# VHH binders against WD repeat-containing protein 55 (WDR55), part 3

Target 1, 353 residues: WD repeat-containing protein 55 (WDR55), of Arabidopsis thaliana (Mouse-ear cress) (o80775)
Amino acid sequence: MEIDLGANAFGIDFHPSTNLVAAGLIDGHLHLYRYDSDSSLVRERKVRAHKESCRAVRFIDDGQRIVTASADCSILATDVETGAQVAHLENAHEDAVNTLINVTETTIASGDDKGCVKIWDTRQRSCSHEFNAHEDYISGMTFASDSMKLVVTSGDGTLSVCNLRTSKVQSQSEFSEDELLSVVIMKNGRKVICGTQNGTLLLYSWGFFKDCSDRFVDLAPNSVDALLKLDEDRLITGCDNGIISLVGILPNRIIQPIGSHDYPIEDLALSHDKKFLGSTAHDSMLKLWNLEEILEGSNVNSGNASGAAEDSDSDNDGMDLDNDPSKSSKGSKRKTKSKANTLNATNNFFADL

## First folded at step 4 (VHH; framework vhh_sonelokimab_d1)

Design v25 (from n12b with Q99G)
Fold by ESMFold2-Fast, scan of step 4:
Structure v25 (fold): chain B 353 residues (1-353), chain A 123 residues (1-123)
Amino acid sequence: as target 1 above (353 residues)
Amino acid sequence: DVQLVESGGGLVQPGGSLRLSCAASGFTFSRYYVGWFRQAPGKEREFIGAISYSGGSTYYAVSEKGRFTISRDNSKNTLYLQMNSLRPEDTAVYYCAAGKRYFSGYTYEYDYWGQGTLVTVSS
């Protein structure tokens, strides 16, 4: 099921216990939609949350409130039932806020365009921690609750690990090959997976963050703007070509496509029961994908991928080695087969009449 | 120093075609969403279209349907706008713009702007 939002959505999040999904739009509005198994998707609420783009959205307080972060430098809490504004931190950051995650029942983390990360106590409505490890925008964050450590990615091409107990940056990676755009923790806390601007997934071993331990290049050259953990062995990628893929980690492989938009993917989120995947893109669409139906219909050996690491790993490595035609792919990109009713990604630069 | 320099503007008769170029320097062009805007005298700045980092995805204003095509060459740090079937109402100053991370029609999502090139569609 899908719905035209009327404007591009930069952030989506699902209610933790009921069939509600929230979307933060580029024009500053916050939309709340009710969905059901009968493929209905109905807007329940529209809030004029921000004067500039709403870049991140999260349900907090057991789903009673929605917190939004904006290019207007503010963080706003909205009541889910009434749409009323409960709390407004007008100068939460000194720069546009890009990302927002839940940390604990009473704590959220936010990151801005200048590399500042702040930790907020939702009860006191105050900043408890501030980290300035990065000199470029914060692109993503994820939290390791067992160790109370926040993992942060940045456009500066590094990730940092922030210790919330000591308020200190515990470690920071060396520069990668490109900007880091997204991050998840997998393998029961043993691996950190980052999506990059050039389409590579970087795998870091927990505790060894100076450089990545492995690279997965099968999504290149399309940037991986969104990453979402499905389980300890599988994640979902959203790329700038609009493709949404299910990817296995160790063994590293593309398991199957899940869906697509015609434009770059902006955000991905899972419903509380993992039955639905929500996606937004630069086409103003919110799409809900029935994962239960899609994953069973493909008859791909996804369960075996999690258990047969060595064999799947060998197949993936063989595919990467055999299908690495950088020379031919560049030639193909310049070849024009238009004129025959195709919206084409072909470059016109080489054709000077 | 960051620069975006538009070229290719000029006088063209109705029904004609023009190709605009935008040369970028001083930043990593391949890491930016880039697009075209125009502004006619006495009117607000209007979005025309934008193109993704890789060049694989394009987003156009609904009003311009099929007459304009955006493309880019990351090896030359250049953005292009192919304009066909031009009309007198297409007369405007055309601006290229570059934005990091965001692919949109909103001016505030673009970090860098060119100074514009004038296109006049007249008989």
Scores: ipSAE 0.098, ipTM 0.536, lowest interface PAE 5.9, mean pLDDT 82

Design v26 (from n12b with S57K Q99D)
Fold by ESMFold2-Fast, scan of step 4:
Structure v26 (fold): chain B 353 residues (1-353), chain A 123 residues (1-123)
Amino acid sequence: as target 1 above (353 residues)
Amino acid sequence: DVQLVESGGGLVQPGGSLRLSCAASGFTFSRYYVGWFRQAPGKEREFIGAISYSGGKTYYAVSEKGRFTISRDNSKNTLYLQMNSLRPEDTAVYYCAADKRYFSGYTYEYDYWGQGTLVTVSS
């Protein structure tokens, strides 16, 4: 199923228990789409959530509410059933908010354009903690619930590990010489995988964050903008060239393509039952991919692969990843300068058309 | 310190040509989509054209297609707009803008903006 959103979406999330997907759009709207088991559109709801781009969306309260974060520096909670505004933190951050994740049942984490990370108590609607480890925009976050540690990536080329129990930054990586765009935890908590601006994945060993322990090079010609964990050994990658791939980690290999857009991938999300993958790109489209069908014929030996990364490289992957350098394009970024350098009326240029 | 500095504006006769330049500093120019906007007195800012990181893809407003050509030189950190067959209605302040996000269609949220350069098309 493909849905024309009418505007580019920066964030996407699936409801935790029903066939409902949410998208946050560059024009500030929040769209909710109910789909059936045949991946057909059943119903839609459109909410005028923000006056500036809606960059992140996340279902909370067992799917009863959805929180959105915006370039307008606010965080908004919306009732899923009615579309009504429940809570609005108008000055949540001092700069545009790029990222949101669930931490616990009562806490969320948000990251902004200037490197500030805030932890919010959803019951009190108040900021409980603030971390300022980074000097550039926050690109991604993931949470290790067993240790109560938040892993944060930034456009400053570093990763930080924040201890939420002590409210202290416990670790920070050395500069990678490239922006870190996305992050996931894999291998039963033993590895942290980061997507980079130059098309590589960096692999960090848990507890050894100073430098990466391994690199998956030449994965994409340009940025790896989105990463999504499928299981402990497999990732889904979304790249600047529009390609969505299933990738194995240790051994590092491209398993198969999943799908594509004609434009750079912006975000990826899995449905609650992992039957559907949602993708957004700079083509103003939301696509739902039937993963059960796509992965039905996949190499069942992916989990049983043995040998080092060098042996996998020697297999001579026959996948069609050959890109003409003249045809390569750069990925999208959610980072923006302060609102003073953005035209507030830009969303209305074609309002009368 | 991030800067975008436009130059090349001025007075031109109808039917004439003009080339605008935008010099970028303080950021990695080759990793940004860059484009041109203009604003005439009493009107909203309008999109003219944008160009991808490598210059392999260009995007134009329908009304300017064929008259204006956008190009870039990453070795000089410079963006250009070649304007041909100029008309009095092209009179405006022309702005250079840079966006880390991939440009698609007519999106207007750009990260960095120049101060503008005035183009006057009059006899």
Scores: ipSAE 0.020, ipTM 0.380, lowest interface PAE 7.7, mean pLDDT 80

Design v27 (from n12b with Q99T S104T)
Fold by ESMFold2-Fast, scan of step 4:
Structure v27 (fold): chain B 353 residues (1-353), chain A 123 residues (1-123)
Amino acid sequence: as target 1 above (353 residues)
Amino acid sequence: DVQLVESGGGLVQPGGSLRLSCAASGFTFSRYYVGWFRQAPGKEREFIGAISYSGGSTYYAVSEKGRFTISRDNSKNTLYLQMNSLRPEDTAVYYCAATKRYFTGYTYEYDYWGQGTLVTVSS
């Protein structure tokens, strides 16, 4: 199933309990699509959410609302049923907002082009925490709910671990090679996997964040812009060559291709039942991949027992996680820009140079 | 000091070919999407093509895909545009541009711009 969105989408997210997918577009629109098992994909709603690119989208409140974040520095909550604006934080950040994730039932995290991370209470509509560990754009975030810690990646080539209970940065990595573009937690919370600009996956042991414990280089040189956890032993990669791959972690291997676009992958998301994978790329397309059909030829338990095997390194020292900051200055002063679009034909959005 | 410097423009007859170069300095060229744009007198700046960090992916305006080829050499910090079967309507100032995050044809998403090189297609 696929559909031409009419403009590139920077973010997608699936409804937590029904067959709906939301897409945030470079032209500032939010689209909502209904899909079914009979290969139907139909747009149910189009909202002019933002005056600049809509860079991130997340369902909240059991799927009753959609939160969007924008290059216009705002965060907007939209009602799913009506499309009406519920809340609008016009100056949520001082710079363009790139990324947005769910933290708890009532909390979201947002990251901007200058390295600022903010935590928002969705009921109170207020900022509860702010972290400024990074000197370049925030590229990705993931949350460890058991410890209430947010893992953040940045274009400055480092990751940080932010403690939401104490509102302090607990740790920050050394420079990891190049820009970190994406991040997931797997191996039952024991490993953090980062995608890099040079195509390497960096594996960090939880509680030992100064340097990575392992590297996976078989995707190089293609940047890994999107990472998505499928289970504790497998993840899905989206790369700048348009290839979507299923990758096993410990043992590290490319298991199989899932699909492709002819342009760099922008975002990946899983449906609530993990039956469908959604992908967007710089081709203005939203594609839905039937994972049950694609993965049926694979050993569905490939690596499960062996992947749970412990290596020579131990990550069970998480209770003693040191909150000492490792301040690494990469010296990047560059401002990041909004994400890709297919054509420079934007007369209804941009008339001037 | 960041610079993009275009070269290779000039007068060419219809049906001819030109190869434009863009020399980059002051930034890590291999970490940027780079592209070509042109602007004819009295018109808006229009997209021609862009190329990914590694050169593994290219993206063209639909009208130009058959005649123009974009390439890059990261070892030389140089972007190229090969133009074939040139027409009088290709007369324009040609600009190279770089963006760190966005593989795109939108002018406003580009961080760095060259000064331009004039291409005139006339008999």
Scores: ipSAE 0.011, ipTM 0.443, lowest interface PAE 8.7, mean pLDDT 82

Design v29 (from n12b with Y102W)
Fold by ESMFold2-Fast, scan of step 4:
Structure v29 (fold): chain B 353 residues (1-353), chain A 123 residues (1-123)
Amino acid sequence: as target 1 above (353 residues)
Amino acid sequence: DVQLVESGGGLVQPGGSLRLSCAASGFTFSRYYVGWFRQAPGKEREFIGAISYSGGSTYYAVSEKGRFTISRDNSKNTLYLQMNSLRPEDTAVYYCAAQKRWFSGYTYEYDYWGQGTLVTVSS
């Protein structure tokens, strides 16, 4: 099913528990759509969120709030049920804000056009920490919860790893020869996969970020603009040529096409139950793809050892469990919530007294 | 000092062809999405076409697809627009524009703009 949004959407995100999808549009509006298995796609809400393009959108607070980031340098929190503004940081960054991720229950990260990354804590009144490792726009971010490290990609062709416990940049890659446009963590935290402007995927080994350990070349003739993790061995790519593909990592292969737009892909997101893939492109369309039908209930159950293929199919990646550095961990301190966290309301994103 | 300089405009008869050029300097041209826009007297600036960093992807306004072809030469820092089967309605000032992150047909997404070159289509 698909719908014409009336304007290009730069960001989409699915509600974590209900059949809702949010889209941030180039004209500054935030749209909320309800979808059904019967191919119904209906706009529930339209919010004039920003004065310029709405570039990123994320559900937070168990889906009760939506956070949006804009070219107007602001970050806005909107109530899902009412559409009312609940918090507005008018000068969140000095430059246009490109990216947002929800890091923890009380923390979000944002990145801007000049390479600044800011960390926002709902327990702290405008107490943002910032990282300035990059010299060009921030293109993507992802979070490794086990180590409390933020992985950031930039148009400057480098990737940085920011330690949120120490508020320091822990490592940064050498220039990759290309702009880095997208990033995901896979293989149970062991690999970082980056999409590049020249159509390759760069594979980094966790802890060895100076240079990539492997390259998936000739994946696309142009850029790989969007990456979305499906599981530990497979990801979905969205490319400049409008093609959406299911791709396997280690072994590196294109598994099958999922869908296409006639224009460059802008964003990809998965529904809460992984039944639908949402895609946007420079054609003003939001498309929802029924992954359950497209993948034909593909055997995603990795526990079916009796269904293991013959040697011709056994080129699948080996077991990660025997080599898992996170298998033995002392995480008692991370599991203990502070009294401040206990007192935080799930609906309290920003302090705006 | 960022510059985008359009050239190749002029007077042409209906049914004729023109090739516009846009010379870029002061930024890394090969890392930008670049496009063509036009503005006729008394009208808003409208999108014509855009091209990706490598030139591997092009995006056209629906009304112009088939008559106009956008291309680029990163070794020359130059953007081109080949215009065929020109009509009096194509009379406008033609602008080139550049943006770093987004492949877009919207004017307000572009970071850099040229001063324009006039194309007049008349008998």
Scores: ipSAE 0.023, ipTM 0.471, lowest interface PAE 7.2, mean pLDDT 81

Design v30 (from n12b with F103W)
Fold by ESMFold2-Fast, scan of step 4:
Structure v30 (fold): chain B 353 residues (1-353), chain A 123 residues (1-123)
Amino acid sequence: as target 1 above (353 residues)
Amino acid sequence: DVQLVESGGGLVQPGGSLRLSCAASGFTFSRYYVGWFRQAPGKEREFIGAISYSGGSTYYAVSEKGRFTISRDNSKNTLYLQMNSLRPEDTAVYYCAAQKRYWSGYTYEYDYWGQGTLVTVSS
């Protein structure tokens, strides 16, 4: 399923419980689309949200509101049912706002083009925290809810960890030699994964943020612009070459392609049931990929719940050559094949270095 | 100080060719999407084409596709526009512009602009 948005979209997000997807466009519009597995995308609402590009979108309040952030320095909350403006922070930041995440039921985080990060109380429409750890644009953010820590990446080539309880920057990485473009938390909170401008993923161990503990090199010829966590062991990458891939982390490997655009990927998002992946690129298209169908086509990494848990438990061994749960229960020939296939995947990965 | 300096403009006969250059300094050129715009006398500025930071992707205005080719050399911090089969209506001041890589706006959202170079197409 795909639809021409009429303009490039910088951000997309899926409703947490219904088949709706929101897109923020370069012309400042916010589009809301309804989808299903049997029909095309249908635009239900078009809101002239911003005067400049709409760079980030997030559903909040159990999907009753959409929050958008813009190059016009504002943050806007829009009612899903009516399209009406609910709250408008006209001078939310002093510079263009690039990123938004929903932190808690009543809290959102925003990052701007000059490195400022702000935490907002949605009930009071007030800034509760401000962090200025970075000297260049904020590219991505993710939240560790168990520790109340915000992880922030920047075009300045560093990652910061901001403590929301103390309102202090707890730690900041050394310069990585490249812009950090995207960030996710994986391995049950043990690893932070960053996408870089040079096509590498940097892996940081939680609590040891000075330098990365591992690198997934030569993943893409150019930048890894978007990262999306699928589960504790797998993530989805969106790259400058338009390729969308399923990637395994520890062991580090490219599992399979998911889809493509002919232009650089801008954003990736998962539907509430993880049945669909949404992607946008520099081609003005919104594409929905049926992940259930695509991943069921892979008989090796189908991601059964029991097997995924066993894989997670084996992470301390690093690259486990026998770590294929789909083949572990079958006879010795399957176990032998599993080892051979794992070795072949590892050899193929290292052969491309 | 950030600078984009266009060169290569001038008078050319209809059907002729020109290659424009844009020399960049004061910023990390290889990390920026860069493009070409033009503005004819009494007209609005229009987008011609843009190229990704690596040169792997190119974007053209539909009307200019096939006659104009955009390219870049990151080792020289230089952007190029090859213009073929020039017409009198191509007469304009040509501007190069640069935008941060994470911004996808090829028709606007440019951070830096050159001063322009005049191209005149007449007999």
Scores: ipSAE 0.185, ipTM 0.593, lowest interface PAE 5.1, mean pLDDT 82

Design v31 (from n12b with F103L S104Y)
Fold by ESMFold2-Fast, scan of step 4:
Structure v31 (fold): chain B 353 residues (1-353), chain A 123 residues (1-123)
Amino acid sequence: as target 1 above (353 residues)
Amino acid sequence: DVQLVESGGGLVQPGGSLRLSCAASGFTFSRYYVGWFRQAPGKEREFIGAISYSGGSTYYAVSEKGRFTISRDNSKNTLYLQMNSLRPEDTAVYYCAAQKRYLYGYTYEYDYWGQGTLVTVSS
């Protein structure tokens, strides 16, 4: 399933209990789409949320409201049922707001182009905490609820850990020599995984943030722009080359491709039931991937694990002359070409990567 | 005072080559995505290509047959566009632009713009 949004989307998020997905667009609009397992995407609502690009979007209040953050420096809460403005923080930040995440049921975190991170009380609509560990744009955030710590990545090439109980920056990494673009927590809170501008994942051990403990190199030729946790051992990566992959962490390996766009991936999100993966890219498309179907067939490793070997019947007990019709599978890693005809007047991106 | 100043434009015959430069000042060049746009007579601005902070990632909208190559030198605060096998259709004013974060192909999201340099491809 896919739909042309009419403009690039920087952020998507799925409703926590119904088949709705929200998209924040580069032109400042917020779109809400209904999706069905057996039909295409249908736009339910279009809101002119912001004066400049809508860079982040999150459902809050059990899906009753959508919060958006913008290059116009504002944060807006929109009612899902009516599309009406509920709350508008016009000067939430002094600079364009890039990132927005849920922290608790009553708090959200936002990060801007100058490295400022703010924590907001959604009930009181006020800033409760501010952190200024970074001097370059905030690229990603994730939250460790057990310890009440926010993990922040920045274009300055560092990761910071902010303690929400003490309202202080508890630790910050050394400079990694490249931008950190995305971040997730895995391994039951023991590992922090960062995507980098040069196609590497950096693995940090919780409590030891000065330098990474491991590197997953050669994952992609260019940046790893989006990371999405599937479970404690597996990540979904969205890369600059448009490829969406399932990867394993410790042991570090590429498990399989999931899908692709012809342009850099911007955002990834999972549906409430984990049945669908949503992706956006610089092609104005929103694509929904049926993960249940894709992952059921995915035992592709060197071509010998997919397609179970035929079982001999009970007479297999004495045969020395068994003829196993095993066929080697070719595992060509060549890029797939897309056939989308309504993209903007841009060349096929895979040819340039 | 933020400035992006393009140079290297001029008249070139079809099949020829040009290298454009863009000198940046007044901001931390090495922390911006920078790119090239062009505007042909009677048309809106068209994206050509962009390059990441370190130069490790390049993005092209108009790189048919590998004709255009974007590069940067952060030690000189300079962005480059190498144009080969030029066509009359490449006639346009070429602009450099800077953006704090990557925004593929969309003019209204760039923070800083140069004044432009004219490239004319004609016999």
Scores: ipSAE 0.036, ipTM 0.462, lowest interface PAE 7.2, mean pLDDT 81

Design v32 (from n12b with F103Y S104L)
Fold by ESMFold2-Fast, scan of step 4:
Structure v32 (fold): chain B 353 residues (1-353), chain A 123 residues (1-123)
Amino acid sequence: as target 1 above (353 residues)
Amino acid sequence: DVQLVESGGGLVQPGGSLRLSCAASGFTFSRYYVGWFRQAPGKEREFIGAISYSGGSTYYAVSEKGRFTISRDNSKNTLYLQMNSLRPEDTAVYYCAAQKRYYLGYTYEYDYWGQGTLVTVSS
C-alpha cells in the first residue's frame, strides 16, 4: 500500500503499540497515518510543525507524543491525540537538525548539520550533554543501552562512541572510505554496521573502532543511504537507485529484494510488530511493504541465520548471494538469470539491481 | 576554490533547442547530487531537475519531464541540461547547483551554486 504525501519525507517512525506511522516532510509538515492489514492507509492528522524542512521524527512517551527536528534549528513535541504543540525548543541547535533517536524513556539525542550532538531530558526540556567530535553533518545515531553508549556517524567520514554516563567521547574512528550515512548495531552488540556514500557497508567490531574489521563491497553503485536492523543477522538497505534489499551480515550477502522506488531512498522504519516496512524516497511517496507476505517462509526464521545459508546452492554455499569481489562473476550468473530475475520482470514489486 | 561554471545560454527562437553545460571544480563532483534551477525576471528561483551521483537516477519538475533531459559526465566533471521545444516562458537565468544530501527542489539546502547563464526565448 502506498500514499502520495504531496512532498518528500525525510523521516518516518512507527508508533510503538498501535498501527500509526508519522512522516516529517521537506515543507515542514508532520503527517500521521493510520494503516491496517486490509491495505488501508489514511491520513489521520496534518500538523504545520515547522517553517523549514522537518528532517527527523520520533514517537516518545509510549507513543503519546511525537518529537520532530527541523532545518529551522528547533525541536518540537506534538501530542498524538490532539495534534497540539506541547513543547518547543526554538533554538535547540545553532544549525539545522538532521537526526533524532530515543535513548532512554526520558532521553533523546539530536544531531545537526555542523557535527554537534545534544542529549535532552524530555521531562526537564533541557540539554544535559553536548558532544562536538565531528566537523561535518551528523548522519546517523544508534544506542547501546546495556553500556549507555551512543554511536554517531558523520559526513566527515568518521564514527564516534559517546559515553552518556561520563559525558565524554570515548573513541573515534579514523577517516573511513567516505561519508558515513547510517549506522546499526548487530550480532548481539558485537558489530556496528555503517552505510557509506561509496555503496559499501563497513563492519566495526565493538571496542575496536579505530578501523573497520570487514567490508561489504559492491552493494550499491553509489550510496547506501538507509539501514534498518531486522534481527541480529539481517538488515534492510535503502540505496540511491531506489532499491530496498534484505541483506545478511556475516556471512555478508544480499538475500533478496524487498521493493523499490523510482528515486533514492530517504528513510526506512519497521512497524511495532515488524509486519510492515515503511519507506520514503524523493518521489513524495510513503510505501508500506507487508514483510510477512514478502518474506513468506522466512518469517518463522527471523533471527535465524540457518535459513539464509540453506537458500544457497549446497555445492558452493552462498556463492549466488556472495558479495566477495573475487567471486562476483561466478555468483552473478545464478542470481539474475534464475527464477528471481524472471519474477522481477513479471512483478512490479521487485527492482532491478 | 569550489566553482560551478554554467555555459551554453543565449538567444533561441520559440520551438528551438539549447544544451547547457556546467563545469565543476574544487570538490569531488562524482559524490554530489547536481541539478538545474532557473530564475525568471521578478520571480523566485525554481527547480528544473537533478541527477544522482552515477547518473542512474534523474528527477524533474513535473511540468518539464518531457521537454528537458539532465545528464552528467563524471570523467569531465560536467553537468548538462538538454532543453527542447523552448517557449518564451522558459526565459530565465539557469543555475547549476550541487549538494551532498538529497534535498532536491529546495534552494536553501544546496551546498554550491554557479553564477548562472541567461537563456532568452524570443522571436
Scores: ipSAE 0.043, ipTM 0.477, lowest interface PAE 6.4, mean pLDDT 81

Design v33 (from n12b with Y106W)
Fold by ESMFold2-Fast, scan of step 4:
Structure v33 (fold): chain B 353 residues (1-353), chain A 123 residues (1-123)
Amino acid sequence: as target 1 above (353 residues)
Amino acid sequence: DVQLVESGGGLVQPGGSLRLSCAASGFTFSRYYVGWFRQAPGKEREFIGAISYSGGSTYYAVSEKGRFTISRDNSKNTLYLQMNSLRPEDTAVYYCAAQKRYFSGWTYEYDYWGQGTLVTVSS
């Protein structure tokens, strides 16, 4: 399902418990959309959040509030139910704010166009920590909750690791090869994966951040503007050619395409139940992809096959059961998130599911 | 010292073709979205097309799609515009432009501009 937003969206985020998705637009508006299993995608709210582009959006406070960051240097908290402004930091940063992430239940991190990173207590209106490790715009951030360390990527081509307990930059990488545009942590905290402007994914081992330990080059030369962790072994990439791909890490491989836009991808987000992937691009479209359908090789039976009824097409008894009773060459095929690491192959029963 | 220098303009007959070049210096060309604009005498500046960092995506104004092709060579720090089936209405000064921030989008504010190259389509 998809909807024309009327303007490019730079950030999207899904509500943590209900079927709502928020989008921050280049014209400064914040839109809130409701979606359902009937492929319905309807705008419930439009808020004039900012005077300039709204570049980042995050649900906080168990989905009761939305925090947005803007080129106007401000950070705004909006009540989800009413659309009312509940907190507005007009000079949160000295420069345009590019990115926001949740750190803890009461903490948000923000990064700006000049390389400044600030940590905010959501119950107070003051900055608790500030880091200035970078010389160019902050492109992405991710958080390692076990160690209380923030991982930051920048257009200066480096990654930094910031210790929130000590308010110190613990590590910073050397310039690898190009701007770092996106970042995720995976492999149970052992690996940090960065997307680059030249289309390479850089793999860093936790604790060894001077240089990357491995490179994945199969997406080159298309920049990897968005990265989204699906599970400990798989991530989703959004590239400047508009292609959205499912990628495996160690072993490094492109598993399958998920979808596409005709223009560069801006942002990617997962729904609370991981059934939907949201994507935005330079085409002013918000698209929701049914990951359950896409990631399952067959929709006949996604659970235990024993005792499951045949699908509603009881006249299709000619289905081939050669390698997989849940797969049919004559039936519908789907990809589901309930079978993490499931092969898009006929013989899903031979995997160590 | 950021510079964008357009070249390849001139007089061409209706139905002819021209290839414009834009040589970039003083910034990391591969980190910028770049595009072409034109301005005819007595008219406002109009967008023609733009190309992403790697060249993996291109965006064209509806009126020029199919006749004009934008491309880039990051190893040469050069942007190109291939113009085919030229019409008298295509007579204009052609400008190249670059956006320094990845959040700017295709048709929004460009940070750096060239001085332009004149294209005249006439018999």
Scores: ipSAE 0.118, ipTM 0.562, lowest interface PAE 5.4, mean pLDDT 82

